# VH-VL binders against Ribosome-recycling factor (frr), part 27

Target 1, 187 residues: Ribosome-recycling factor (frr), of Petrotoga mobilis (a9bjd6)
Amino acid sequence: MAKRSSYAKEAEEKMKKTLEHFEDELKKVRTGRPTTAIFEDIKVDYYGMPTPINQVATLSVGEERTVVITPWDKKMLEPIEKAINSSNFGFHAINDGNVVRVSFPNPTIEERRKLVKAIKEMLEETKVALRNIRRDDIKKVKEIKNEGSISEDEAKKFEEEIQEILKENEDEAEKIFQRKEKEIMES
Short names: E, the ipSAE of ESMFold2; O, the ipSAE of OpenDDE; V2, 0.75 times the mean of E and O plus 0.25 times the DockQ between their complexes.

## First folded at step 14 (VH-VL; framework fv_pozelimab)

Design g3 (from g1 with heavy chain T54E; at its last look DockQ between E and O 0.66; V2 from the best seeds 0.00; counts 0 for: pae E 10.0 > 2)
Fold by OpenDDE, look of step 14:
Structure g3 (fold): chain C 187 residues (1-187), chain A 121 residues (1-121), chain B 107 residues (1-107)
Amino acid sequence: as target 1 above (187 residues)
Amino acid sequence: QVQLQESGPGLVKPSETLSLTCTVSGGSIRKYYWTWIRQPPGKGLEWIGYIYYEGDTDYNPSLQSRATISVDTSKNQFSLKLSSVTAADTAVYYCAKERYDWRKGTYFDYWGQGTLVTVSS
Amino acid sequence: AIQMTQSPSSLSASVGDRVTITCQASQDIRNYLGWYQQKPGKAPKLLIYKASSLQSGVPSRFAGRGSGTDFTLTISSLQPEDFATYYCLQDYKYPYTFGQGTKVEIK
């Protein structure tokens, strides 16, 4: 493979970060498997301050389709329980006096189908983000060309490289989606 | 923001095919699921069906034999055809965007204004 | 298809009143229920999604509660602009089905 231009590499880096974000967000999406990732965006009242659960407790996957949340301060048991039960995630948290246990019910086929549709939207958002990167970086190449910093031939080459990188990352996004879809439907 | 607009004939004869188009603006038709819903005058709402740009469709069993939903990505439109119409098909027809959010759930966040289709000889 | 039974079909109320509308599903639909407001000549407007989540821009006087088969929409203090027809919608499985509607009229 011919060495890609610095402009193309910059686009590639941005697109890879976009895919990483996509993957990270997908980890939060509920499947049939318990995950701690879903709690990353849940905040609890920590002495008057909304604080992410993972900053006040240790989360681990437990037995029997549960997540176990062990607060560093026992006073946080009730706030954690309340925060989770007040969420619309459909989980049930139980405070046993030492830890908060969150049950992950097995999603129905209807719920699984809905989740797949949800991640499809996420995929499309990701693709839009990738295309925006392409657009912006191609625009940059054109601007540099117009400034006389690169030749027309170089600009064309760089644009083609960026297009190729977009295709690669779109394909990768699709693969990421497919893996998650499979996980949702089979877990 | 997404905007939807229904278009088509307001009058259809019995036994003919009702044909409507929803034009989507402010967003890509590829991004969301698109739905048709109807409401007979003075009555409640009835879900007709949905389409995704990849061709995924489903219909209300009550209308499945007569309803066809299609999508034209090049025009950013999706359409409804309802064959063999009767007076019972007289209704305001709405196109809507169905949102799927793994955190928030699913809902119809954007609707067209609706278009009245009257079935009459 | 899942049947949605909405009650009452109509009610009369005054400004400032507390209004409660119920919706019962023929089977467990978890929290996959939406509430919509419709005014004459207009498309339905989303108020509540996933049983209890308030749509952006909707006044806090609207509240949705319930899960499983029984759901409630409450307007804590009815305002003049709230006179309309309200519909519940189950989006748990296809075909999606609406309640028959509740018309909230001025007393």
Scores: ipSAE 0.732, ipTM 0.907, lowest interface PAE 0.7, mean pLDDT 94
Fold by ESMFold2, look of step 14:
Structure g3 (fold): chain C 187 residues (1-187), chain A 121 residues (1-121), chain B 107 residues (1-107)
Amino acid sequence: as target 1 above (187 residues)
Amino acid sequence: QVQLQESGPGLVKPSETLSLTCTVSGGSIRKYYWTWIRQPPGKGLEWIGYIYYEGDTDYNPSLQSRATISVDTSKNQFSLKLSSVTAADTAVYYCAKERYDWRKGTYFDYWGQGTLVTVSS
Amino acid sequence: AIQMTQSPSSLSASVGDRVTITCQASQDIRNYLGWYQQKPGKAPKLLIYKASSLQSGVPSRFAGRGSGTDFTLTISSLQPEDFATYYCLQDYKYPYTFGQGTKVEIK
């Protein structure tokens, strides 16, 4: 088992961050299952200041495709209800005096198929980003070779390591996509 | 960014096949949904159908028996064929880039300039 | 197919007027409704997506509202460049369908 060079470690670090970003963006894509992550982009008026809902309330999955939003301060019930109903996400929020309950609409089969196609676009963009990291890091290795700091044989070895890391990360990106695809289609 | 341009004959005889091509530039055809929409002179718009580059298609049921949309990836183009045309098929034909975002819905953000196809003898 | 009915089919207005166009769907389309502007000899241009959200570069004088079956487009103060035909589009289910259009003309 070959020990990875500092150049390979740099490439892997950048690619891992790229995959983390891809996975974070996928969390925001709806499925048939209620999730609290979808509300991360919604801000509520908190004493005149736009504030993320998760900073003023606890969010949990409730019964029958609902999300239950429990504010620490009951005065926030109306602002939270208003923010969700005004968000144009197609959610319907009801304030019962203790919590805000959000109906999480069941996607149609047609909507689910469109969602899969949208996340496939995100996958392809992620793969392009991974390949750009490889090109950038290979360029750095070639610059060091041209400066005389490493031999041509050493440069070739480092480039091969970077290519192996790309393959590993492309495979992981595909697995991340497939997990989300299944979640969208089966929930 | 993406640009679209329709091309094809402007006159087609009744009962023959209308054939149009949309050339995509400034981007790869392998990335988006590609859609045909038509507008009879002085009338409203009619969605014809789409293709995703892998061959996934759907058509307006009113045209499904006559319409075929295809992709030529080597030319970065997609095409419409509409068979057995009549005067009712006279229209400006647009190609468009279709996007779906679950928060935004489906929308057509880039359109070709349109090409008039007249069906007459 | 889902039928989209626009009202009025045409209207005359002056610069500075407030204009309202309605669009009614034959069934519940939630908020899957877009508004497009078309000037003579040009392709349609997206103004509003998802019933109420402004597309990038569209002036804030355009506002969309509604959900379910009833939708409106409002232009709060008409400008000379706003004289055009406006179409709603439902994108809830295939086949996607447009309203018949509303022509906004100079009085």
Scores: ipSAE 0.005, ipTM 0.540, lowest interface PAE 10.0, mean pLDDT 85
ESMFold2 (binder alone), look of step 14: mean pLDDT 90; pTM 0.905

Design g4 (from z6 with heavy chain T106P; at its last look DockQ between E and O 0.47; V2 from the best seeds 0.00; counts 0 for: pae E 3.6 > 2)
Fold by OpenDDE, fold request of step 15:
Structure g4 (fold): chain C 187 residues (1-187), chain A 121 residues (1-121), chain B 107 residues (1-107)
Amino acid sequence: as target 1 above (187 residues)
Amino acid sequence: QVQLQESGPGLVKPSETLSLTCTVSGGSIRKYYWTWIRQPPGKGLEWIGYIYYTGDTDYNPSLQSRATISVDTSKNQFSLKLSSVTAADTAVYYCAKERYDWRKGPYFDYWGQGTLVTVSS
Amino acid sequence: AIQMTQSPSSLSASVGDRVTITCRASQDIRNYLGWYQQKPGKAPKLLIYAASSLQSGVPSRFAGRGSGTDFTLTISSLQPEDFATYYCLQDYKYPYTFGQGTKVEIK
């Protein structure tokens, strides 16, 4: 395969980062299996500083569909409990004086279907982001062409490369989605 | 922000097919689920059905045999057809955007202004 | 279909009053409950989703509570613009179903 242009490679790098972000966000989406990733966006007041829970405590998957949060400082037990319970994420945290335990009820089929619809939305947002990258980078190629820095033929080639890269990344996004969908429906 | 606008005939004869279109602006129709809801004059709200751009659709069982929802991504529109209409189908018809939040669930955050469809001979 | 029962069907209140509307589901719908406000000649407007989440731009005097089968919408201090009909909506299971509505009228 012919070596891709620097412009195409730049687009590819941006798109890959977009996919990485998509995948990371999906990790936060609940399934039938408890996960600590769900708590990554929850912050607590740590001595006056909003701080993610995972930076003030150790999180682990416990028994019986629970997550156990062990603060490094016992003073953080109540703040963590309160933060989770006030998040309106549908989880209930209990402080037992040593750790905070969060229960993860098994989602119903209706809930699972809704989760799938939610990640579909996320997929489409990702696709839009990918297409925007394409748009912007193609625009850049055209501008450079107009400045006389590259020929018309080169510009066309670069645009085609960017299009191909888009297709590859869209396909990958779909695969990522499908894996998560399966996880949601079968876990 | 997303905007929705219903369009179609305001008068339909009994036994004919009601046909409405919802035009979406300010956002991609592919991103969300889209819903039809109706409200008879002076009465409550009834959910009709939804559609996704891939063709995923479902209907209220009360209307399933008569309702057809479709989507046209090229026009950024989705439509409702209701066959064999009677006076009971007289209502204000709304199209709405359904948001799905994986943490908080679904909700209808944007609605069209609604369009009155009267079934009369 | 899941049946949603609102209470009361109508109520009269004055500006400044605390108003409470209840909605009961015929089965457990978890927190998949929304509250919508509708004024005459207008489309419904989302107030609360996920039983207790306040929609952006909605005044804090509106509050939703409940889970499972019993839900409440509270207006802490009724304002002139709050006179309207309110609907609960279960969005847990298809078909989605609305309560019959509660009309809040001026006393």
Scores: ipSAE 0.856, ipTM 0.960, lowest interface PAE 0.5, mean pLDDT 95
Fold by ESMFold2, fold request of step 15:
Structure g4 (fold): chain C 187 residues (1-187), chain A 121 residues (1-121), chain B 107 residues (1-107)
Amino acid sequence: as target 1 above (187 residues)
Amino acid sequence: QVQLQESGPGLVKPSETLSLTCTVSGGSIRKYYWTWIRQPPGKGLEWIGYIYYTGDTDYNPSLQSRATISVDTSKNQFSLKLSSVTAADTAVYYCAKERYDWRKGPYFDYWGQGTLVTVSS
Amino acid sequence: AIQMTQSPSSLSASVGDRVTITCRASQDIRNYLGWYQQKPGKAPKLLIYAASSLQSGVPSRFAGRGSGTDFTLTISSLQPEDFATYYCLQDYKYPYTFGQGTKVEIK
């Protein structure tokens, strides 16, 4: 019945967005393999306005743990180089007159272990966000039951569905974490 | 704001076990790395070890045979037991929170106020 | 274990002075170096992490520099509240180790 499933669908959508956010944040975490995602938060001055790098340049992965940033206007080479060198720890940007090349130092085993510890913190924040969604949606179900809009049996069913969705999403968060952990340790 | 508070006996007899608890408030113990650090009177700081809430630990090799760090997630607390103590274990004991910033690395951002434990006959 | 050697062990300075404290690691620790301030009877307080990153709420007169094995903490204009003991900490590799401390006293 449509009413019986509406609360489960709301929880499912909110938790799916939470997992998408977690995945997007993990893409920014460095590994032994370079990625362009870590630059999406960096802005440069473009005709007087702070503008994201990806709106003024093409970013691609190059050789030997590099990212190549090719601006459409060569006047942006120096601003891009300076923005990168000023914004992130561990980046080494070189402007060769045609592109900006960013070198990603290969992490040591100790540094890889620290990165895994960092993403464990991110996983726990994600789990808290998932549990808050369950708590809020179960509260809504109980309010509707107390108002007389649904029966006790209907409320129990909806709560069980929300709890099942939480478990599915916690398991998926763990899988997302484990994939990134493997990438960090093996790259 | 996370706050940490050490508690436990201030006097311990030689050869006995020193036992301290750190209570975490303003945040969940299910996140971050929870650390014990000590400072003998008038001397420098010594890292003892840490625990993650799932049970992962690591210890200073100088104390590994005698130190046990544990966590009680239901009480939002973590604890230190140091067995077979001597006068050399007299120190102020601090608990601290370590976090890992993936861009800039680790740091201890919050410390308890410390508790002096004296080992004396 | 990685040995951390601070220099000097103590110094005497006046308000307004520029103060520099050196920390040397026995092996390469990249930038995994923190600076902590401790006043008598108080817990250490984080000033600098990752060798050069200023902790929130710490005055800009504190600056950290260095990488590899050689690190410095500089106080550009010493204030009355800065008279304390300063410790460096390597957090690159277990066991984490502190320097011996540098006591900064009023001249």
Scores: ipSAE 0.614, ipTM 0.858, lowest interface PAE 1.8, mean pLDDT 88
ESMFold2, look of step 14: ipSAE 0.564; ipTM 0.833
ESMFold2 (binder alone), look of step 14: mean pLDDT 92; pTM 0.941
OpenDDE, look of step 14: ipSAE 0.832; ipTM 0.960
ESMFold2, fold request of step 15: ipSAE 0.597, 0.556; ipTM 0.848, 0.828
ESMFold2 (binder alone), fold request of step 15: mean pLDDT 92, 92, 92; pTM 0.935, 0.933, 0.935
OpenDDE, fold request of step 15: ipSAE 0.855, 0.853; ipTM 0.957, 0.959
ESMFold2, look of step 15: ipSAE 0.588; ipTM 0.845
ESMFold2 (binder alone), look of step 15: mean pLDDT 92; pTM 0.939
OpenDDE, look of step 15: ipSAE 0.829; ipTM 0.959
ESMFold2, look of step 17: ipSAE 0.317; ipTM 0.715
ESMFold2 (binder alone), look of step 17: mean pLDDT 92; pTM 0.941
OpenDDE, look of step 17: ipSAE 0.833; ipTM 0.957

Design g5 (from z6 with heavy chain K104R; at its last look DockQ between E and O 0.84; V2 from the best seeds 0.00; counts 0 for: pae E 3.1 > 2)
Fold by ESMFold2, look of step 14:
Structure g5 (fold): chain C 187 residues (1-187), chain A 121 residues (1-121), chain B 107 residues (1-107)
Amino acid sequence: as target 1 above (187 residues)
Amino acid sequence: QVQLQESGPGLVKPSETLSLTCTVSGGSIRKYYWTWIRQPPGKGLEWIGYIYYTGDTDYNPSLQSRATISVDTSKNQFSLKLSSVTAADTAVYYCAKERYDWRRGTYFDYWGQGTLVTVSS
Amino acid sequence: AIQMTQSPSSLSASVGDRVTITCRASQDIRNYLGWYQQKPGKAPKLLIYAASSLQSGVPSRFAGRGSGTDFTLTISSLQPEDFATYYCLQDYKYPYTFGQGTKVEIK
């Protein structure tokens, strides 16, 4: 049988999804290693329709700190090049007739420190989201107690479980941050 | 919507300490980096330094021996103290929100209205 | 510290003119260059971040270009509300430093 109440289980599932979102956003943050995740938010004009790059091309890490974008249809080379070069990310893309290559300069120590500061902001946003989940689920527990569906003792137990889950997930968020910080500083 | 407002004495005597406070409203001070910038009358802008809510700071070397930035999270405020002031410290002082966005880089998106501090006997 | 040199220090132009302001850094700052507009008695306002990215709500007649050490701000068709002083800012390395400013006067 489950050790935690259904209220604690609900909070845990929502907090897990919040951490998954945090991890997914961290994947997009550049390190000393080139990554294709940074292009996830860029869309290209595909026959007049904004389309994610990964739906029209294969993205891979190339040699000499590049990301190589290989479109399935060579007619997409120019639209992909233009979309990347006009993006708010300031990338420089070169179209060689077969692939689009994006230069991925090694971050300087100053840039790495800025990236760590940026993911600190993302961590704080994640902590706020976790605390909002606790607040909402504690509110639900208090409502069912006031309706008479559970006792005072049961309500206290459920609230304590939710607090424990928050602590566990805040600790996990910090570990996720520290792993990414290490990747940024050491790669 | 984050708002910043500088406050403090507009007149400071030479050799004394200039003391300013920036009040942050519409957002939490625990989230961003907070910066002081000044502008002497008719001249350009000079970055003074920043603070993060945990106490992490850095200063313009030209002011490092005299400047102290501090934060009071309970009041949602951060402050500047500049000791041993002279007429050269007469300026409009701005507080600003410093952003570190991994896509956009670094920038100052919100500024206070500024407060003139005159150093005169 | 990284020195930022703006050119020209001032200019006069007519409504509709194309205006270009340059900013040179004393060392490579990649694309960590912002452009700020300041009107008399007001705080600076961010126009361009990361050398070429237009801040939300800023008219498209403003454009930034450059990387490394040489940067430009262009106003493609000067409007009466563009009277202001413009500053570049390197935000690559502390201490962050501003250019000395360029005053743009209409007529």
Scores: ipSAE 0.433, ipTM 0.760, lowest interface PAE 3.1, mean pLDDT 87
Fold by OpenDDE, look of step 14:
Formats: C-alpha cells, sequence, structure tokens
Structure g5 (fold): chain C 187 residues (1-187), chain A 121 residues (1-121), chain B 107 residues (1-107)
C-alpha cells in the first residue's frame, strides 16, 4: 500500500475516532444480555452533586440476567436504586442492603426490532459524521492547494486518498452495525 | 430542523388511486423512518404505514392490499398510493417522522401540516 | 391489532383544573405509549413519549404515567391553550393504534 499523505492520515484518525464513538454508544444499547455500559449515563445524587454511578460504585454483571451495583458507601444504595428506577430504561433496581441489583428483562421480539431501528439511526448518523470529516478535510486540501503549498496533482491524490478512507470507514461502520444487530436479535 | 410537507390532489374519484407525496427538508430522508397517518373528518387517527430509505415497509393490515409507500432519496421524498378509494378514504393525510431512541423509545416528533383528500364523484 | 381505549371521550373543565385522561391497551405494551395534542386544523403534537417522558418544549404541567396496559395523562393546571383533543398512541407493535381521542372543552 502506497504511503498515505499526512492529510489523509489525519482524516483517517478522525474517522477512526468517530467509529470508536459509535461502538461505545452501541455498547450502551440494551440487548438481551446484561451490561454495565447502560448505566454510564445515569447520575446519582452524591451529597448534592449529580455524579455518574460508576464513580460511586462498582458495577458487575451478576447471575440471572442482573447487574450488581456495589456502592463504595452504603449510603448510596438508596440514591442509586432511585436513580435507576426513575430512569426510562425500564429496568428494575432492588436494594438488598448491601448492593443494588438491576434486573434485565428479556426483550420481546417487538422490542428487539425497535432497538435495531434505533441503531440504524445511529449508523446513519455515524455515516453523516464520516462524510462531514471527508468534506472538511477535502476542503482543507483544496485550500492548501490554492495557497500554492501543494500541486494540483498532489491535491488530487490526497482527495482520492481521503475518499478511499471514507469508503473503508463506512464499510467498517456497517460491520459494526451488523454485529450489534445480530447481538440484539439473538441475545 | 426537519420539516415535512404533504402534496397531492385534494379530490379523487371513487375507485381511483389516491396519490400523495411528502417532501422532507432540513434533514436527510435516509436517517429516519417515515410514516403516513390519516384522520377522517371529525374522527380519530389511523396509522397507514412506514418506509425506510432501503425500501423496508410495513402497512396497516386494514389497508395493506391497497396502500403502497415508496421513497425517492434523490428528491428527499416519500409517497403514498392508495388504490380503489371510496368515501371512507376521505381524510386528512399526514406524513410524519418516526423517531427511534434506544433510551427513550419511539415517537412521532415531526408532522406535516396535513392535506385533505376528499373522495367524491 | 392492539386496541386502545381512551377515557373519557370528552370532558369539560375550567382553567386551573386538574385534568386526567386514561388510556387502556388490550395487551401489555410495556411503556411504548405516546400522548399527542391536536388542535383544530393542526397536526397532532407530541407531548409525552415512552409513557412518561416529556417532550422538549412541553410544559411541565403535562405528565404521563403508567406501564403495561393502563396509562394516564395528567394536566395539573389546565391553561387556555390546553383546550384541544388528546390522543394516546401505542407504538409497541404494528400496526400502531391510537385511542379514539379525548376532547377537552372549556366549561
Amino acid sequence: as target 1 above (187 residues)
Amino acid sequence: QVQLQESGPGLVKPSETLSLTCTVSGGSIRKYYWTWIRQPPGKGLEWIGYIYYTGDTDYNPSLQSRATISVDTSKNQFSLKLSSVTAADTAVYYCAKERYDWRRGTYFDYWGQGTLVTVSS
Amino acid sequence: AIQMTQSPSSLSASVGDRVTITCRASQDIRNYLGWYQQKPGKAPKLLIYAASSLQSGVPSRFAGRGSGTDFTLTISSLQPEDFATYYCLQDYKYPYTFGQGTKVEIK
């Protein structure tokens, strides 16, 4: 593979970060499998300050389709329970005096289908983000060309490289989506 | 922000085909699911069907034999055809954007203003 | 299709009143219920989604509650602009189905 230009590499790096973000967000999407990732965005009242649960407790996947949340301070049991139960995630948290257990009900086929539609939207958003990176970086290349810093031939080459990188990352985004879809439908 | 606008003839003869188009602006038609909903005068709302840009569609069983929804990504539009219309098909027809949020659920956040289609001889 | 039974069909109320509308599903729809407000000559407007989530820009006097088969929309203090027809919508299973609507009229 011909060594890619610095401009193309910059675009690639940005696009990879975009995909990483996409993957991270997908981890939060509920499936039939319990996951701690879904709680990353839930905040609990920690002595008057909204604080992410993972900063006040240890989360682990438990038995029987549960997540176990062990607070570092037992005083946080009730706040954690309340925070989860007040969330729109549809999970039920139970405080047993030592830990908070969150049950993950098995999603129905209808729910699974809806989740797939949700992640499809996420996929399209990701693709848009990737295309925007391409647009911006190609624009940059054109500007540099116009300034006389690179030749017309170089600019064309760099643009082509950026286009290729976009295709690669779009394909990867699709693969990421497909894996998650499979997980949602089969978990 | 997304905007939807219905267009088509306001009058259709019985047994003919009702044809409407929804033009989407302020957003890509590829991103969301798009839906048709209708409301007979003075009555409630009826879900007709949806379409995704890939061509994935589903219809209300009550209308499945007569309804066809299509999408034109190049024009950022999707359309509804309803064949063999009768007076019962007289309604305000709405196009809407269906949102799927894995955290919050599903809802129709954007609607067209609606277009009245009257079936009359 | 899932049947949505909305009650009452109509009600009269005064400004400042607490108004409650009920929607019952023929089967368990979890929290896949939305509430919409419709004024004459206008498209429905989303108020509540996922049974209890308030749509952005909607006044806090609107509240949705319920899960499974029984749902309620409450307007804590009715305002002049709230006189309209309200619909519940189940979006759990296709075909999506609406309640028959509740017309809130001025007393």
Scores: ipSAE 0.818, ipTM 0.947, lowest interface PAE 0.6, mean pLDDT 95
ESMFold2 (binder alone), look of step 14: mean pLDDT 91; pTM 0.926

Design g6 (from g1 with heavy chain T106E; at its last look DockQ between E and O 0.80; V2 from the best seeds 0.00; counts 0 for: pae E 5.2 > 2)
Fold by ESMFold2, look of step 14:
Structure g6 (fold): chain C 187 residues (1-187), chain A 121 residues (1-121), chain B 107 residues (1-107)
Amino acid sequence: as target 1 above (187 residues)
Amino acid sequence: QVQLQESGPGLVKPSETLSLTCTVSGGSIRKYYWTWIRQPPGKGLEWIGYIYYTGDTDYNPSLQSRATISVDTSKNQFSLKLSSVTAADTAVYYCAKERYDWRKGEYFDYWGQGTLVTVSS
Amino acid sequence: AIQMTQSPSSLSASVGDRVTITCQASQDIRNYLGWYQQKPGKAPKLLIYKASSLQSGVPSRFAGRGSGTDFTLTISSLQPEDFATYYCLQDYKYPYTFGQGTKVEIK
């Protein structure tokens, strides 16, 4: 098969970045395994300033499906405990005087179904982003055809390449989704 | 921003099929879960069911044998059919957008204005 | 199905009063609970999602709390526009179910 045009390469690179973003966002979605990523959006009162937890503590996965939060300064134990218990994630944090431990219970079947619904929405958002890339790059090809820089036959070929790349990336997005769905339902 | 509008007959005869359509504007139907909810006059709210644009549905068991929700992505619409209606099906019918956010949970952030459907001979 | 019991079914209050409405689930629903406000002739409007999170554009006088089976909605200082019927909704498990409603009336 022939080498892809610069327009197809540009579309392919943008679409690969879109898939990487989708995959990165999926990693933040909890499964049956504890993860520290879910706490990235929680801020704690640090001497009157809302500060991300990861700037005042080390987060790690502990035993029995827990996340262990070890603050740099023990004075932050209570603010961290309060911030997590005030969050709407449904976690329960306990402070043992040295660390804050957050229970990360195994999701129920109902919770797993809700997680699958959420990642299905993320998949559709990803597909929209892929289609926008196709639209934008096909528009560029048509502009240079209208300027006379390429022939109508060349423009048609480039558009076909871009459409082929979209199909490949939509298929890959679906495979990424299915792998995560399986992980959610089976872990 | 998303807007929802119910449409359909306001009067349905007993034993016939109630048929309503919700038109979505300001957003694509291909993204969210779409829900029907009803409220008999002077009574509380009852969740009927949802549809995802690919055809995934679930229904309140009390209505499961009679209710069908469908989607027409080309018209950006979803619909409810409720067969074999009786006076007990007289209600204001709402369509709603359901958002699933794995951090924030599930909620109905946009509702149609509602349409009264009366079942009467 | 999960039964949602609201209390009280009706209350009378004056502007400036603190109002508390309770909602009890027949089983543990974690924090999958929403609060909705409905004015006569209007669709319900979301106030609180996930038991305690305030929806955008909703005044801070509204607060939700609770987890498991027992939940509350509090209006810290009742305003004239707050006279309405309030519903809780569990969105933990299908079928999603509403409480029967609490009508807040002017005294």
Scores: ipSAE 0.203, ipTM 0.681, lowest interface PAE 5.2, mean pLDDT 86
Fold by OpenDDE, look of step 14:
Structure g6 (fold): chain C 187 residues (1-187), chain A 121 residues (1-121), chain B 107 residues (1-107)
Amino acid sequence: as target 1 above (187 residues)
Amino acid sequence: QVQLQESGPGLVKPSETLSLTCTVSGGSIRKYYWTWIRQPPGKGLEWIGYIYYTGDTDYNPSLQSRATISVDTSKNQFSLKLSSVTAADTAVYYCAKERYDWRKGEYFDYWGQGTLVTVSS
Amino acid sequence: AIQMTQSPSSLSASVGDRVTITCQASQDIRNYLGWYQQKPGKAPKLLIYKASSLQSGVPSRFAGRGSGTDFTLTISSLQPEDFATYYCLQDYKYPYTFGQGTKVEIK
C-alpha cells in the first residue's frame, strides 16, 4: 500500500475519532445486558451541583441483571436513586441503605426493535460526520493547491486518498452498527 | 428543522389508485423513519405505514393489501399509493417523521399540514 | 392490533379548570404512549412522549402519567388555546394505534 499523504492521514485520524465516538455512544445504548455506560449521562444533585454519577460513586455490574452503584458518600444514595428513577431509561433503582441497585429488565422484542431504530439514526449521523470530514479536508487540499503549495496531480492524489479513507471508515461504521444490532437483538 | 409537505390529487374516483407524495426539507430522508397517517373527516387518526430509506416498510394490516409506500432519496421524498379506493378512503392524509430517542423516546415529532383526498365518482 | 380506549369522548370545561383525559391500552405497552393535540384544520401536535415526557415548547400545565395499560393526560389549568381534540397514541407495537380522541370544548 502506497504511503498516504499527510493530508489523508489527518483525515483518517479525524474519522477514526469519529468512529470511536460512535462506539462509545453505542455502549450507552442498552441491550439485554446490564451496563454501567448508560449511567454516564445521568447527573445527580451533589450538594447543589449537577454531577455525573460516576464522579460520586463506583458503578459495577452486579448479579441478576443489575448494576450496583456504591456512592462514596452515603448521603448520595437517595439522590442517585431519585435521579435514575426519574430518568426515562426504564430502569428501577432501589436504595438498600448501602448501595443503589438498578435492575435491567429484559427488553421485549418490540423494545429491541426500537433500540435498533435508535442506533440506525446514530449510524447515519456518524456517516454524515465522516462525510463532513471528507468535505472539509478535500477543501483544504484544494486551497493548498490554489496557493501553489502542491501540484494538481498531487491534489488529485490526495483527494482520492481521502475518498478511499472515507469508504473504509464508512464500511467500518457499518460493521460497528451490525455488531451492535446483533447484540441488541440477541442479548 | 424538518418540514414535510404532502402533494397529490385531492379527488380520486372509486376503484382508482390514490397517489400522494411527501416532500421533506430541512433534513435528510435517510436518517429517519417516515410515516403516513390519515384521518377521515370528523373521525380519529389511523396509522397507515412507514418506510426507511433502505426500503424497509411496514403497513397497517387493515391496509396492507392496498397500500404501497416508496422512497426516493434523490428527491428527498416518499410516497403513498392506495389502490382500489372507496368512499371510506376519503380522509386528510398526513405524512410524518418518526423518531426514536433511546433516552427520551420521541415519535412523530414533525407532521405535514395534511392533504384532503376525496373519493367520489 | 393494540386497542386504545380513550375517555371521555368529549368534555366541556371552563378556563382555569383542571382537565383529565384517560387512555387505556388493551395490552401492556410499557411507557410507549404519546399525547397529541389537534386543532381544526391542523395536523396533530405532539405534547407528551414516553407517557410523561413533555415535548419542548409545551406548557408545564400539561402532564402525562401512567405505564402499562392506564395513562392519563392532565391539564392543570385550562387555557383558551387548549380547546382542541386530544389523542393518545401507542407506539409500542406496530401497527401504531390511536385513541378515538377527546374533544375539549368550552363550557
Scores: ipSAE 0.710, ipTM 0.895, lowest interface PAE 0.6, mean pLDDT 93
ESMFold2 (binder alone), look of step 14: mean pLDDT 90; pTM 0.915

